# Designs tried in a protein design chat: VH-VL binders against Holliday junction branch migration complex subunit RuvA (ruvA). Part 28

Target 1, 202 residues: Holliday junction branch migration complex subunit RuvA (ruvA), of Salinibacter ruber (q2s5c8)
Amino acid sequence: MIDYVSGTLVDKTTDSALVDVNGLGYRVHVPTSTYKRLPDTDEEVTLHTYHYLREDDESLYGFATKAERTVFETMTGVSRVGPKLALSALSAMTPTELRDHVMEGDKSRLTQISGVGTKTADRLIVELRDRLADLDVLEDTSPLSGGSDARAEARADALEALTELGLSKADAERSIRQVLRDNAGIQSADELVRRALKADQE
Short names: E, the ipSAE of ESMFold2; O, the ipSAE of OpenDDE; V2, 0.75 times the mean of E and O plus 0.25 times the DockQ between their complexes.

## First folded at step 17 (VH-VL; framework fv_tocilizumab)

Design d6 (from d1 with heavy chain Y53S Y103S Y108S, light chain Y92S; at its last look DockQ between E and O 0.34; V2 from the best seeds 0.00; counts 0 for: pae E 5.3 > 2)
Fold by ESMFold2, look of step 17:
Structure d6 (fold): chain C 202 residues (1-202), chain A 125 residues (1-125), chain B 107 residues (1-107)
Amino acid sequence: as target 1 above (202 residues)
Amino acid sequence: QVQLQESGPGLVRPSQTLSLTCTVSGYSISSDYYWSWVRQPPGRGLEWIGYISYRGSTTYNPSLKSRVTMLRDTSKNQFSLRLSSVTAADTAVYYCARDDYYSEGGDSYDAFDIWGQGSLVTVSS
Amino acid sequence: DIQMTQSPSSLSASVGDRVTITCRASQSISSWLNWYQQKPGKAPKLLIYAASSLQSGVPSRFSGSGSGTDFTFTISSLQPEDIATYYCQQHSDYPLTFGQGTKVEIK
């Protein structure tokens, strides 16, 4: 329901931000990674939000990036994983680091998240692998920016081209992700397609 | 009420494959939890063998990994243990157990909360 | 593998006595340790999880403490029905491992 809040930052703590939006003060819970990106008080801020509603809990969570919000939403959709654990994960590592550890099955790194034991780490891997496979590891969608990135355009064009060449959407996205992980400076759709086709072969 | 019951032969000859089945009642093994096997040689302590998850993924004790296979039959709500090339050292009471786990707000819970009654398997010529 | 060493291997005590069992891990396991009770001829029963948390339906005379590598299990007032072997078990890393057990008897 509430997809973002944009207004004046009137107060912040290590785990929350109070944002004044035309006279309405929204208390938004944030991970440490988002806290570190908050401006000084009395400056403008925009946060991507998720309205968490349960029978005995109603809270607004906020994130500097859409990737962080996607991770939070995906994690809280897993049985036995609540908002505190999801915030701990985002405070301990970036969305791309989390995705990579989940895709590689790296239980040792996941157990370093506060409150995550060995079997909780295994549940995260089992439940999140398919849900996080499509996360854009190189996308930076700044909450204070409304424009599209040249890299995002190249990725979209490359995805379209690869599917026209016969790859499934999932295979195309996986191949592009691998290429960008290894070659973060690519801004050409043609080069992305060429390298993604080679990566798909291995 | 969830119950676990082991079944299988009580006597297995050396070099053969030990096969046990755990039948679960009162809960679907494909809905949640991890489903484990634990064994106890007579008069000795407990050894974890491995688990199979509600999604079918397996993890085995490395000391047994080359000889262990675990499978599910979700239509019968059963999970099974196969241990190949058995010797007298594999004589034990074999338990199936439900492995419940989670963490929330820094708390950790990870334990075998429901056990079968156990099935003695003797390996003898 | 994480080795779990219990002390003592057996003990004999009178009804009403305070009984203490220790469990040492070969490396830090934080508080990720359980205690089980196994009565003769029966399956183990979970008593304590997370080092110190009492499982539902378990009498309050049972308690646990410790963190890191050294853990303690206590029966504040031994009862006749507490005759059993007690096991600690870690869930910090695979493979899951148990202590060798402590047999508790009444003298």
Scores: ipSAE 0.131, ipTM 0.598, lowest interface PAE 5.3, mean pLDDT 85
Fold by OpenDDE, look of step 17:
Structure d6 (fold): chain C 202 residues (1-202), chain A 125 residues (1-125), chain B 107 residues (1-107)
Amino acid sequence: as target 1 above (202 residues)
Amino acid sequence: QVQLQESGPGLVRPSQTLSLTCTVSGYSISSDYYWSWVRQPPGRGLEWIGYISYRGSTTYNPSLKSRVTMLRDTSKNQFSLRLSSVTAADTAVYYCARDDYYSEGGDSYDAFDIWGQGSLVTVSS
Amino acid sequence: DIQMTQSPSSLSASVGDRVTITCRASQSISSWLNWYQQKPGKAPKLLIYAASSLQSGVPSRFSGSGSGTDFTFTISSLQPEDIATYYCQQHSDYPLTFGQGTKVEIK
């Protein structure tokens, strides 16, 4: 099973992320909460993923936190609760908020989730109450950026340096992306610039 | 085959409590679905009263909420309706029904797919 | 509450005729509506759910369509066994509500 995807964010939409992992692109469905936390394109990202496998459907779902993934798994384990509904829930509220509303039996709040009617809210309350109560930690503030602030800074500096050397912004970004694909561990702007220039000459 | 059957008194006095029981056969009421009551006054349309879920949670029509109580007996595979403070306006054929519900990202349905035969309850002094 | 206004209240048609019943919601609802058939002295029977899905065993002459506030139920060729009262039902919001019914008779 694919439990995480770590690589370069190539593209993002309101409901998905495309992550390049050593030349292989993974399209990952994400809730709005995760989307909002995604870095800019061409930056490093790590998503906690759930590999959804069915006879007629194979999809990858990704989350900023392990708590969100756990809640997603817990929700989709409930009969008649699919991944879309689970994503909607996580888009509307945090795992902690969801737990609280479920524990309180707050149907009015749960029905504000897109696609959740009265019966669905009722099902969520009765099916998730015990399951969510058993979860110890539902909060995780870990950043999505797999790279240290240092990596982001190095990239920004490298981009500036390459553009000052006469490369277009687009070409510089492409070169940096290629270098990072080949060498994900680089955290030095100078090294990025050096390798980017070399790649451009080849 | 799943079957539902209503039972209870056909006559209730004003201000008393109407009590009906629905016996389900061929399916456990604790497994799934929403077990509902719908009534129909003579010569009139249908009114949804409420449901008790397979897990015992209830949702009632707001118009009747203050007077309605739904219970279940899983050992007997039955669910019941109590309607308090009845008047002549509560005279109707009462149906129990299985309510099937599904919702996923805009693809949804909610329908009464199996019905009992109905039980006439007359409120009269 | 969402009110369902069904029209006509009654109609009479000949065998083989196309019959159309309309149901209008007091507010915009999901693009699906349930339709029931009730014969005299019997419980309602589900015919159509989820917009156009036929319940198992329901003849293909029955169909449903619509969106927003306006929905239609159609019998493409009326048969003698179709004598009944038909009801629309919304499930977009609680409480669940029904149309007042359309009594269908044969001339």
Scores: ipSAE 0.242, ipTM 0.693, lowest interface PAE 2.0, mean pLDDT 90
ESMFold2 (binder alone), look of step 17: mean pLDDT 92; pTM 0.937

## First folded at step 18 (VH-VL; framework fv_tocilizumab)

Design t21 (from d4 with heavy chain Y102T; at its last look DockQ between E and O 0.64; V2 from the best seeds 0.00; counts 0 for: pae E 2.05 > 2)
Fold by OpenDDE, look of step 18:
Structure t21 (fold): chain C 202 residues (1-202), chain A 125 residues (1-125), chain B 107 residues (1-107)
Amino acid sequence: as target 1 above (202 residues)
Amino acid sequence: QVQLQESGPGLVRPSQTLSLTCTVSGYSISSDYYWSWVRQPPGRGLEWIGYIYYRGHTTYNPSLKSRVTMLRDTSKNQFSLRLSSVTAADTAVYYCARDDYTYEGGDYYDAFDIWGQGSLVTVSS
Amino acid sequence: DIQMTQSPSSLSASVGDRVTITCRASQSISSWLNWYQQKPGKAPKLLIYAASSLQSGVPSRFSGSGSGTDFTFTISSLQPEDIATYYCQQHYDYPLTFGQGTKVEIK
């Protein structure tokens, strides 16, 4: 369904990211591991997402790596494992660690997951052992930022320039975001400023 | 609707084995859930004995583990409790129950949502 | 084992009264706490699951709250049919354990 979200990070909390994609904002639940890897606000970001759909619950979950998403999907695909539990697991340990602990039947490690007692740990072992054994859970250490250092620098410089020209920080940021939605490849502060000023006047 | 019903002898002699069967109707015990046994001595509280998972593995209360055996007969849609070496302390109403789960706030939480009517088992010489 | 301690062991109240029962776990059980009602000669009936979620078909006068180690069960307006023993129960760790029960009577 929604397999990835790519755009500008507008806001972030310890457990969520708000990503602007061409004027549409997506609130994405993220594990702590992904949160820690998120770029600064107004930076470009790409998350691997899983669209969790139930009769009474529709939410978007996002991850820094495909391995995390795969594990999340695998976990939530078994009986009595919800997205919150899966998210907590990925916050507490890496996909590789989770796989290993499940394969080894290490309840002591699994109970370190928030909200997981011995019964849940036992269930995870029983339900996930075979499923996780077949998964490739290699981690990708690539940055989540979709932009180059050059783009980031250009944005920062453009923001400074626009504020010096009398725009509020909020207006400057909004204008820059708008420009980058239309022209994602811009890496020049001058070009960003020029276009941002034009956009702000419209 | 799903129903559970206990069956077995109401009287067991000391040192013998207590045997009870829970017959489940309206749902296959091999499809989902933990199928549990809980007992209640007369005038006392409730004690969890253990359960058999729909996948076949069992978990018992450590206090009874050495004496408890739970089995299932999927062809009859029944699961059973055997408690060996019984004493007067094992006199109780024995309930079979379904350990179900409900989605809440992104998690599934477990509870005993369906119970049998209970079967009194008295241990006496 | 996780010990579940209920308070009080018994209480008597009038019809229409607010009734509160507390349950304390010897260690954190997150929200893995259930409340049951048991009438004489009957099997327990699930009222509350996940500490605060009302079981389907249960009257709204019943409620639960709490997390971690301290939990509360409330009857907002006690009715004659509510005469029963109420049990908290943790579903977090093996063995699964129940509180000792609270007997609720009408004055």
Scores: ipSAE 0.872, ipTM 0.949, lowest interface PAE 0.5, mean pLDDT 93
Fold by ESMFold2, look of step 18:
Structure t21 (fold): chain C 202 residues (1-202), chain A 125 residues (1-125), chain B 107 residues (1-107)
Amino acid sequence: as target 1 above (202 residues)
Amino acid sequence: QVQLQESGPGLVRPSQTLSLTCTVSGYSISSDYYWSWVRQPPGRGLEWIGYIYYRGHTTYNPSLKSRVTMLRDTSKNQFSLRLSSVTAADTAVYYCARDDYTYEGGDYYDAFDIWGQGSLVTVSS
Amino acid sequence: DIQMTQSPSSLSASVGDRVTITCRASQSISSWLNWYQQKPGKAPKLLIYAASSLQSGVPSRFSGSGSGTDFTFTISSLQPEDIATYYCQQHYDYPLTFGQGTKVEIK
């Protein structure tokens, strides 16, 4: 799996970025929201990526934030939701907006996504409601061109560690959310993991 | 191979309820797909009636919604159509069909890929 | 409701002729357009999905094109076995709707 691409931005379009990484040019498909955050060509860029593989398709998708990649991965892990639909959703709205509209059953807003009619909107609501419920725990942590909040990085690292320890992503997100409600000042991934595991046992 | 077969009475009196059952072989109706009813009046075109999603939710054609109920019986691997208060306008060949999806160019596209052979229902005194 | 209008309603052609049928949606449906063949006394059979993608097992003489509101179905060389009524169908919005059909006959 290619988790990120970091290099020189050679070319960009409204739906792609060509990134040169030490002589290898990676064409990365991006949502419009990520395109708008890309630097000028010839500048450095880092994108969170998802390497989409199937027998008849191999493509690299890129995102300005881990939250966007998480939404993409969550959506494409569902039957009848492909990478183009997921990309269209992220081009039309933020991860938080998408989650809220799915949770509320807002078909009218979902049909504003390119290529989404009422059947597809209904399917998104039915298939994604519980999978997107805790997305806010993974708020934007990795700006394309700036420093990260240490607290946001600690949360992302803790989530990865908890899932490696066997918790589902949903359970890990919920545990981290609970710990942070009780102590919002935690800046250490190790401390988050320790407290989340203790809370999970109680 | 997945196969669909309609069954039910071929004749129904006006104002009564039309009832049809689709028996599915080779696949569990609760495992995937939308399972649909489509009708065709004699010599005319096709009209979608509704479907039941493999997770259990139903969606009906708004023009028929007040008269339509669809249910499933997973123990017999069947889904059914009930159409109440029928008139002569409801005379048609009734098909059950699988609403399948195929990956193409980065998206999934739906279509009715498997059909039953159809059951003619006549509404007559 | 999205209304699907096919043209022509019927046609006659000779074996080997190129046959073209059009379908217009009353609003954009992107590429969510299917084509079905229905032979007399039989259930419809899916030929083309996603406007242009050929269903498995369907001969390559059948093709489709278009997006948005205007779609075309083509039989490159009509065969005797292609006598049927052809329907377009949108899978974009509820209710799912079909065109009125195009009856294809051999002269």
Scores: ipSAE 0.593, ipTM 0.824, lowest interface PAE 2.0, mean pLDDT 87
ESMFold2 (binder alone), look of step 18: mean pLDDT 93; pTM 0.952

Design t22 (from d1 with heavy chain S57Y Y102T; at its last look DockQ between E and O 0.04; V2 from the best seeds 0.00; counts 0 for: pae E 13.1 > 2, placed apart)
Fold by OpenDDE, look of step 18:
Structure t22 (fold): chain C 202 residues (1-202), chain A 125 residues (1-125), chain B 107 residues (1-107)
Amino acid sequence: as target 1 above (202 residues)
Amino acid sequence: QVQLQESGPGLVRPSQTLSLTCTVSGYSISSDYYWSWVRQPPGRGLEWIGYIYYRGYTTYNPSLKSRVTMLRDTSKNQFSLRLSSVTAADTAVYYCARDDYTYEGGDYYDAFDIWGQGSLVTVSS
Amino acid sequence: DIQMTQSPSSLSASVGDRVTITCRASQSISSWLNWYQQKPGKAPKLLIYAASSLQSGVPSRFSGSGSGTDFTFTISSLQPEDIATYYCQQHYDYPLTFGQGTKVEIK
């Protein structure tokens, strides 16, 4: 349903990212591995997402790589594996490592996952061994920042300029975000500043 | 409604094999869950013996592993317990139980949610 | 093996009293802790799963709390029908293990 979220990172915690997409804020649960790869707030980010839908639970999960999402989806598609467990697994190890440990039946490594005892480890091995064997779990090490270095620099410079002009950092950031929502292709600090000032006056 | 019922002899001689069968109604044992055996000596606590997974895999309590065999008959929707070389210490009420799971806070947690009535097995010469 | 230690082994309380039972695991079991009620001559009945979740159909006077190694089971207002032995049980590691039980009686 929601296969990716691309926008401005508004906030981040150790287990979540808030991404602004044209005025809509998406709270996305992320594993620690993805958290560590998140850009700074107010930067552009793209997450591969899985929309987890259950009767009593609707949440969005996001990942730095398609491999992580695929593994998450594969895991949560198995009986008695919830999204929290899947996130914990991906926080503890890479998709490749998880696959290898599952295929090798390495309970000692699987039990290092938070909340995973020998029973759960055994279940993961039994249920996921065949499913993970055929998956492409190659990792993409590319940065999550969707913006070019030029865009990032333009933002930084614009932020500095706006603050020098007397805007609070928060207001400057808000204005820049608003400008970029309407004009995502701007890579000039001057243009950002000009438009941001105009937006702030309206 | 899912129901479990233990059946088998109530008396077993020392050194012989205890055999019990759990008949499950209202649900196929090959569809899901861990199908478990738990025993309780008279006046004592509960001891998990082991279970057979719906996929056919078994796991036993290490303390009994050498003597325990669990099987299933999917055609009869039954799973069974065999305990060899029994002694007086094996005298107990034997329960079969369903090891179910429930979603909570993003995880699935396991518990014995349905039990049989239990079957007393006495080991005596 | 993970040892489950309950306290107390037995207790007597009056109708309407708050009853508290504790269970300690020899190692962390996260929230993989269940509570059962067993009446004489009957099979155990699941009351609480995942340390604090009330099983469907169970009265709200029953509750559970805790995580890791220390867990608590509570009856907010003891009723005559609550006379039973209560067991904690970990579902984290093999072998699955039970506490020794707590016998609850009415004064």
Scores: ipSAE 0.876, ipTM 0.950, lowest interface PAE 0.5, mean pLDDT 93
Fold by ESMFold2, look of step 18:
Structure t22 (fold): chain C 202 residues (1-202), chain A 125 residues (1-125), chain B 107 residues (1-107)
Amino acid sequence: as target 1 above (202 residues)
Amino acid sequence: QVQLQESGPGLVRPSQTLSLTCTVSGYSISSDYYWSWVRQPPGRGLEWIGYIYYRGYTTYNPSLKSRVTMLRDTSKNQFSLRLSSVTAADTAVYYCARDDYTYEGGDYYDAFDIWGQGSLVTVSS
Amino acid sequence: DIQMTQSPSSLSASVGDRVTITCRASQSISSWLNWYQQKPGKAPKLLIYAASSLQSGVPSRFSGSGSGTDFTFTISSLQPEDIATYYCQQHYDYPLTFGQGTKVEIK
């Protein structure tokens, strides 16, 4: 229900920010990576939030970037992974670093996250690999990067072409994601379509 | 300055419910931290029971989960432990403790940095 | 659950002796290990966190080392006030677990 908080930063600690929004003070729990990006007290701040609701509890978690929020949401959906562990992961590494270690199966680095044992690292690798792979095709796009723009255009064109050829949107997205995971440098829509059609038939 | 103090009955009959309260002074339990219960049977080691986060969500030791409830009363700055269906095996000194974290070498490490004095609870008929 | 095994279960030493206690985890816990001191009739007191980091206000004669599965706690020069039971504790995965304790006495 609360998607962002924008207002005056009245207090901050290594794990929280108090934001005043026209007389309403929101205490927002943040990872250290977001804390380090907070402005000085009495300056304006906007945080992307996740509104955590339980029958007996209500908490607001906040992040400097949408990528961080996505990682938090994805991690808290993993069995035996709570908000404290998800914040620890974001305090220990960037979303990109986390994704890289998960895709590589690097248990040694993952267990260095506070609260992550071998069992939890194995679980994170399995569940985050699938869930982050589902999201990263669209979230890698950067409007300020010329190469990323061309790749985003090629992906959009390929998705449109595959759906025109009769694939469901879900199947087309899955096939494009698989091709790009195996061949990250492709920036041609026709090449994406060609390889995605082969991948869909597998 | 922060102090934790356990209170509750010293004797509980088998099959009844054990109930203990931890009163915190010098810090608001609704401001931060994890607030834990740990027990120690006479002459034996320590067993973690569970914690309640300052926002109210709980995590319990799986071996006790079916019998444990933890709650808080922020108006009295207290958190409590309820352990149902007790047996003689539940006889122990019960401690409340604060679970704090420390940043070291790029990682966060949790530890119980402040403990109550402990309260002996005996389960016998 | 991660089992923590301490050795020895008890020891006796003279004032000034070096005392060494080991703690073995049933699986790798990286450096997620704490050491506590418990004097008779009192609550545990945190001495060392993160396997080797000394808690503020703790005398420098206490130290810890290790990573992975094998950890060591050392008192470089035993003092009369160090009579206690010492516990290792992992904070790597839930449930949190403690070693069975090592009782240290003066001879």
Scores: ipSAE 0.000, ipTM 0.450, lowest interface PAE 13.1, mean pLDDT 82
ESMFold2 (binder alone), look of step 18: mean pLDDT 92; pTM 0.942

Design t23 (from d4 with heavy chain Y53W; at its last look DockQ between E and O 0.49; V2 from the best seeds 0.71)
Fold by OpenDDE, look of step 18:
Structure t23 (fold): chain C 202 residues (1-202), chain A 125 residues (1-125), chain B 107 residues (1-107)
Amino acid sequence: as target 1 above (202 residues)
Amino acid sequence: QVQLQESGPGLVRPSQTLSLTCTVSGYSISSDYYWSWVRQPPGRGLEWIGYIWYRGHTTYNPSLKSRVTMLRDTSKNQFSLRLSSVTAADTAVYYCARDDYYYEGGDYYDAFDIWGQGSLVTVSS
Amino acid sequence: DIQMTQSPSSLSASVGDRVTITCRASQSISSWLNWYQQKPGKAPKLLIYAASSLQSGVPSRFSGSGSGTDFTFTISSLQPEDIATYYCQQHYDYPLTFGQGTKVEIK
């Protein structure tokens, strides 16, 4: 359904990312592995997402790699495996490691996942062995930043300039975000500053 | 409604094999549940004996593993417990139970939600 | 094995009283804790699952809290029909284990 979210990272926590997409903010749950790869706030980011839909739960999960998303989907496709558990698994180990531990029946490693006891480990081994065996879990180490280095530099310079002009960091960031929503193609710090100052006055 | 009912002899001689059957009605034992046995000695607490999964996999309490065998009969919608080499210490009310699961906060958690009435088995010469 | 220790082993309280039972696990079990009520001559009845979730059909005066190793079961207003033995139970590791039980009586 929602297979990816691409936009400006406006906020991040250890377990979530807030991405602005043309004025819509998407809160995306992320594993620790993805969190560590997130760019700085106000930078462009693209996450591979899985839209988890239940009668009583609708949430968006995001990942740095397609392999992580695939494993997440595979895990949550198993009965009695929820998205939180799947997220915890991907926080504790890579898709390749998870596959290997499942294939080897290594309960000792699986129980290192937060919230996973021997009962759950046993179930994961039985239910996921065949499902994970056929998956391509090759890791992708590509950066998550979707923006050019030039754009990132322009943002940083613009932020510095605006703060030097007396704007608070928060106001400067807000103004820059507003400018970029209106024109995502701006890669000049000067242009960002000029437009941001105008936006801040409105 | 789902109902579980234990059946089997109420008296077993020492060193013999205790055999009980749980008949499930209102639901298929082929469904994704852990079909469980739990026992309770008179005046004492509860002890988990083991599972038989919907897939046929079994998991037993290590304290009883060497003596316990659980089977399922899908044609009769029953699962059974055999406990070999019984002693007086095995005298208890034996319950069969369904291990169901519940979704909370992004996780699934298991619990025994349906129980049989229990069957007293006395080990005596 | 994970040992489940309940406190107290027994208690007597008046109708309308708040009753609190504690359960401690020898190891962390996250939220994989259930509470059962057992009346004499009857099978246990599930009251609370996942440490704090009320089973369908169970009165709201029953509640549970806690995570990790320390858990609490509460009856906000004790009723005569609540006379029973209550058990905590961990569903985290094999073997699954129960607390020793808490006998609740009315004064």
Scores: ipSAE 0.909, ipTM 0.957, lowest interface PAE 0.5, mean pLDDT 93
Fold by ESMFold2, look of step 18:
Structure t23 (fold): chain C 202 residues (1-202), chain A 125 residues (1-125), chain B 107 residues (1-107)
Amino acid sequence: as target 1 above (202 residues)
Amino acid sequence: QVQLQESGPGLVRPSQTLSLTCTVSGYSISSDYYWSWVRQPPGRGLEWIGYIWYRGHTTYNPSLKSRVTMLRDTSKNQFSLRLSSVTAADTAVYYCARDDYYYEGGDYYDAFDIWGQGSLVTVSS
Amino acid sequence: DIQMTQSPSSLSASVGDRVTITCRASQSISSWLNWYQQKPGKAPKLLIYAASSLQSGVPSRFSGSGSGTDFTFTISSLQPEDIATYYCQQHYDYPLTFGQGTKVEIK
């Protein structure tokens, strides 16, 4: 299973990246949101990947964040939601936005996804609501070229710690989002937890 | 093999409610697929009425939505159509059909792959 | 509502002839188009899904093509059992809509 690709970005299009890994060129399909975060060609890049494998389809998909990959995996695990629809959703919305709109049944927002009418919006809401309810979709804002895993890991560790301290998962996610909104550069899970707890206590 | 069969009265008076039942054999209607009604006036084309999803969610043609109710009885493996306030324009052959899905090139595509034999309902006094 | 317009409304051809039916959508539906065959007194039968994919058990003389707004259905060599009315149907958005039908007859 190919979990990431890391190498030199040889070429990019609006929906793909060609990454040279020691002489092997991997064509990775990406959502527009990941394309916009790609570096210039000839620079180093790391993409979180999902190897989509069916009897009748084999493709490598890539994402700037683990949250995007997790949403993609969850969406494509549902019959009637294919990888093209999943990429369109992630091109238009963050993982958090998509989860929230699906959970609230917000058809008006979902139809703003390119190629998604009311029929497809209904499918997303009805088929995905229970599958997205318990996902960790915290956003990672770190750049693709390096350092992004450390900040993402700090957020994941903070979420785990806050839930162990008694906050619901929803409350912990909300508190972490508030702290990061004010202090986007925090790389320490300990500092993030302390600030989230202080904000919750006010 | 999966089979669908329509049943119900063949004659309904104007302003009354048309009621039809589709009995599904060989597959549980709560397991998968969307379960649809489509009608065809004599000598005319086909009109989609709506479908009920395997989880019970309903979706109706907007032109009929104010008069349509679809329900299911999972213990009998049946889904039903009620169309209120009927007129002569509602005279048609009514089909139930399964809305199936197919994977092609990264997307899922839908189609009605299994149909009942149809039941003529005439609206007349 | 997405309007589906078929052409011609009817046609008559000899056994062995190539038959072509067109279907136009009032807006782009990508490849979300199906073709059904309906013989007199019977329910419709799915022939083609996703614009060009042949349903299992359907003879290879039937084919479909197109994307966007313009679609074509072809019978490469008309057989006596192909006498029927053919409908296109979009499955892109609500309400799901059918073309008005094309009646195919043998000369």
Scores: ipSAE 0.654, ipTM 0.805, lowest interface PAE 1.3, mean pLDDT 88
ESMFold2 (binder alone), look of step 18: mean pLDDT 94; pTM 0.960

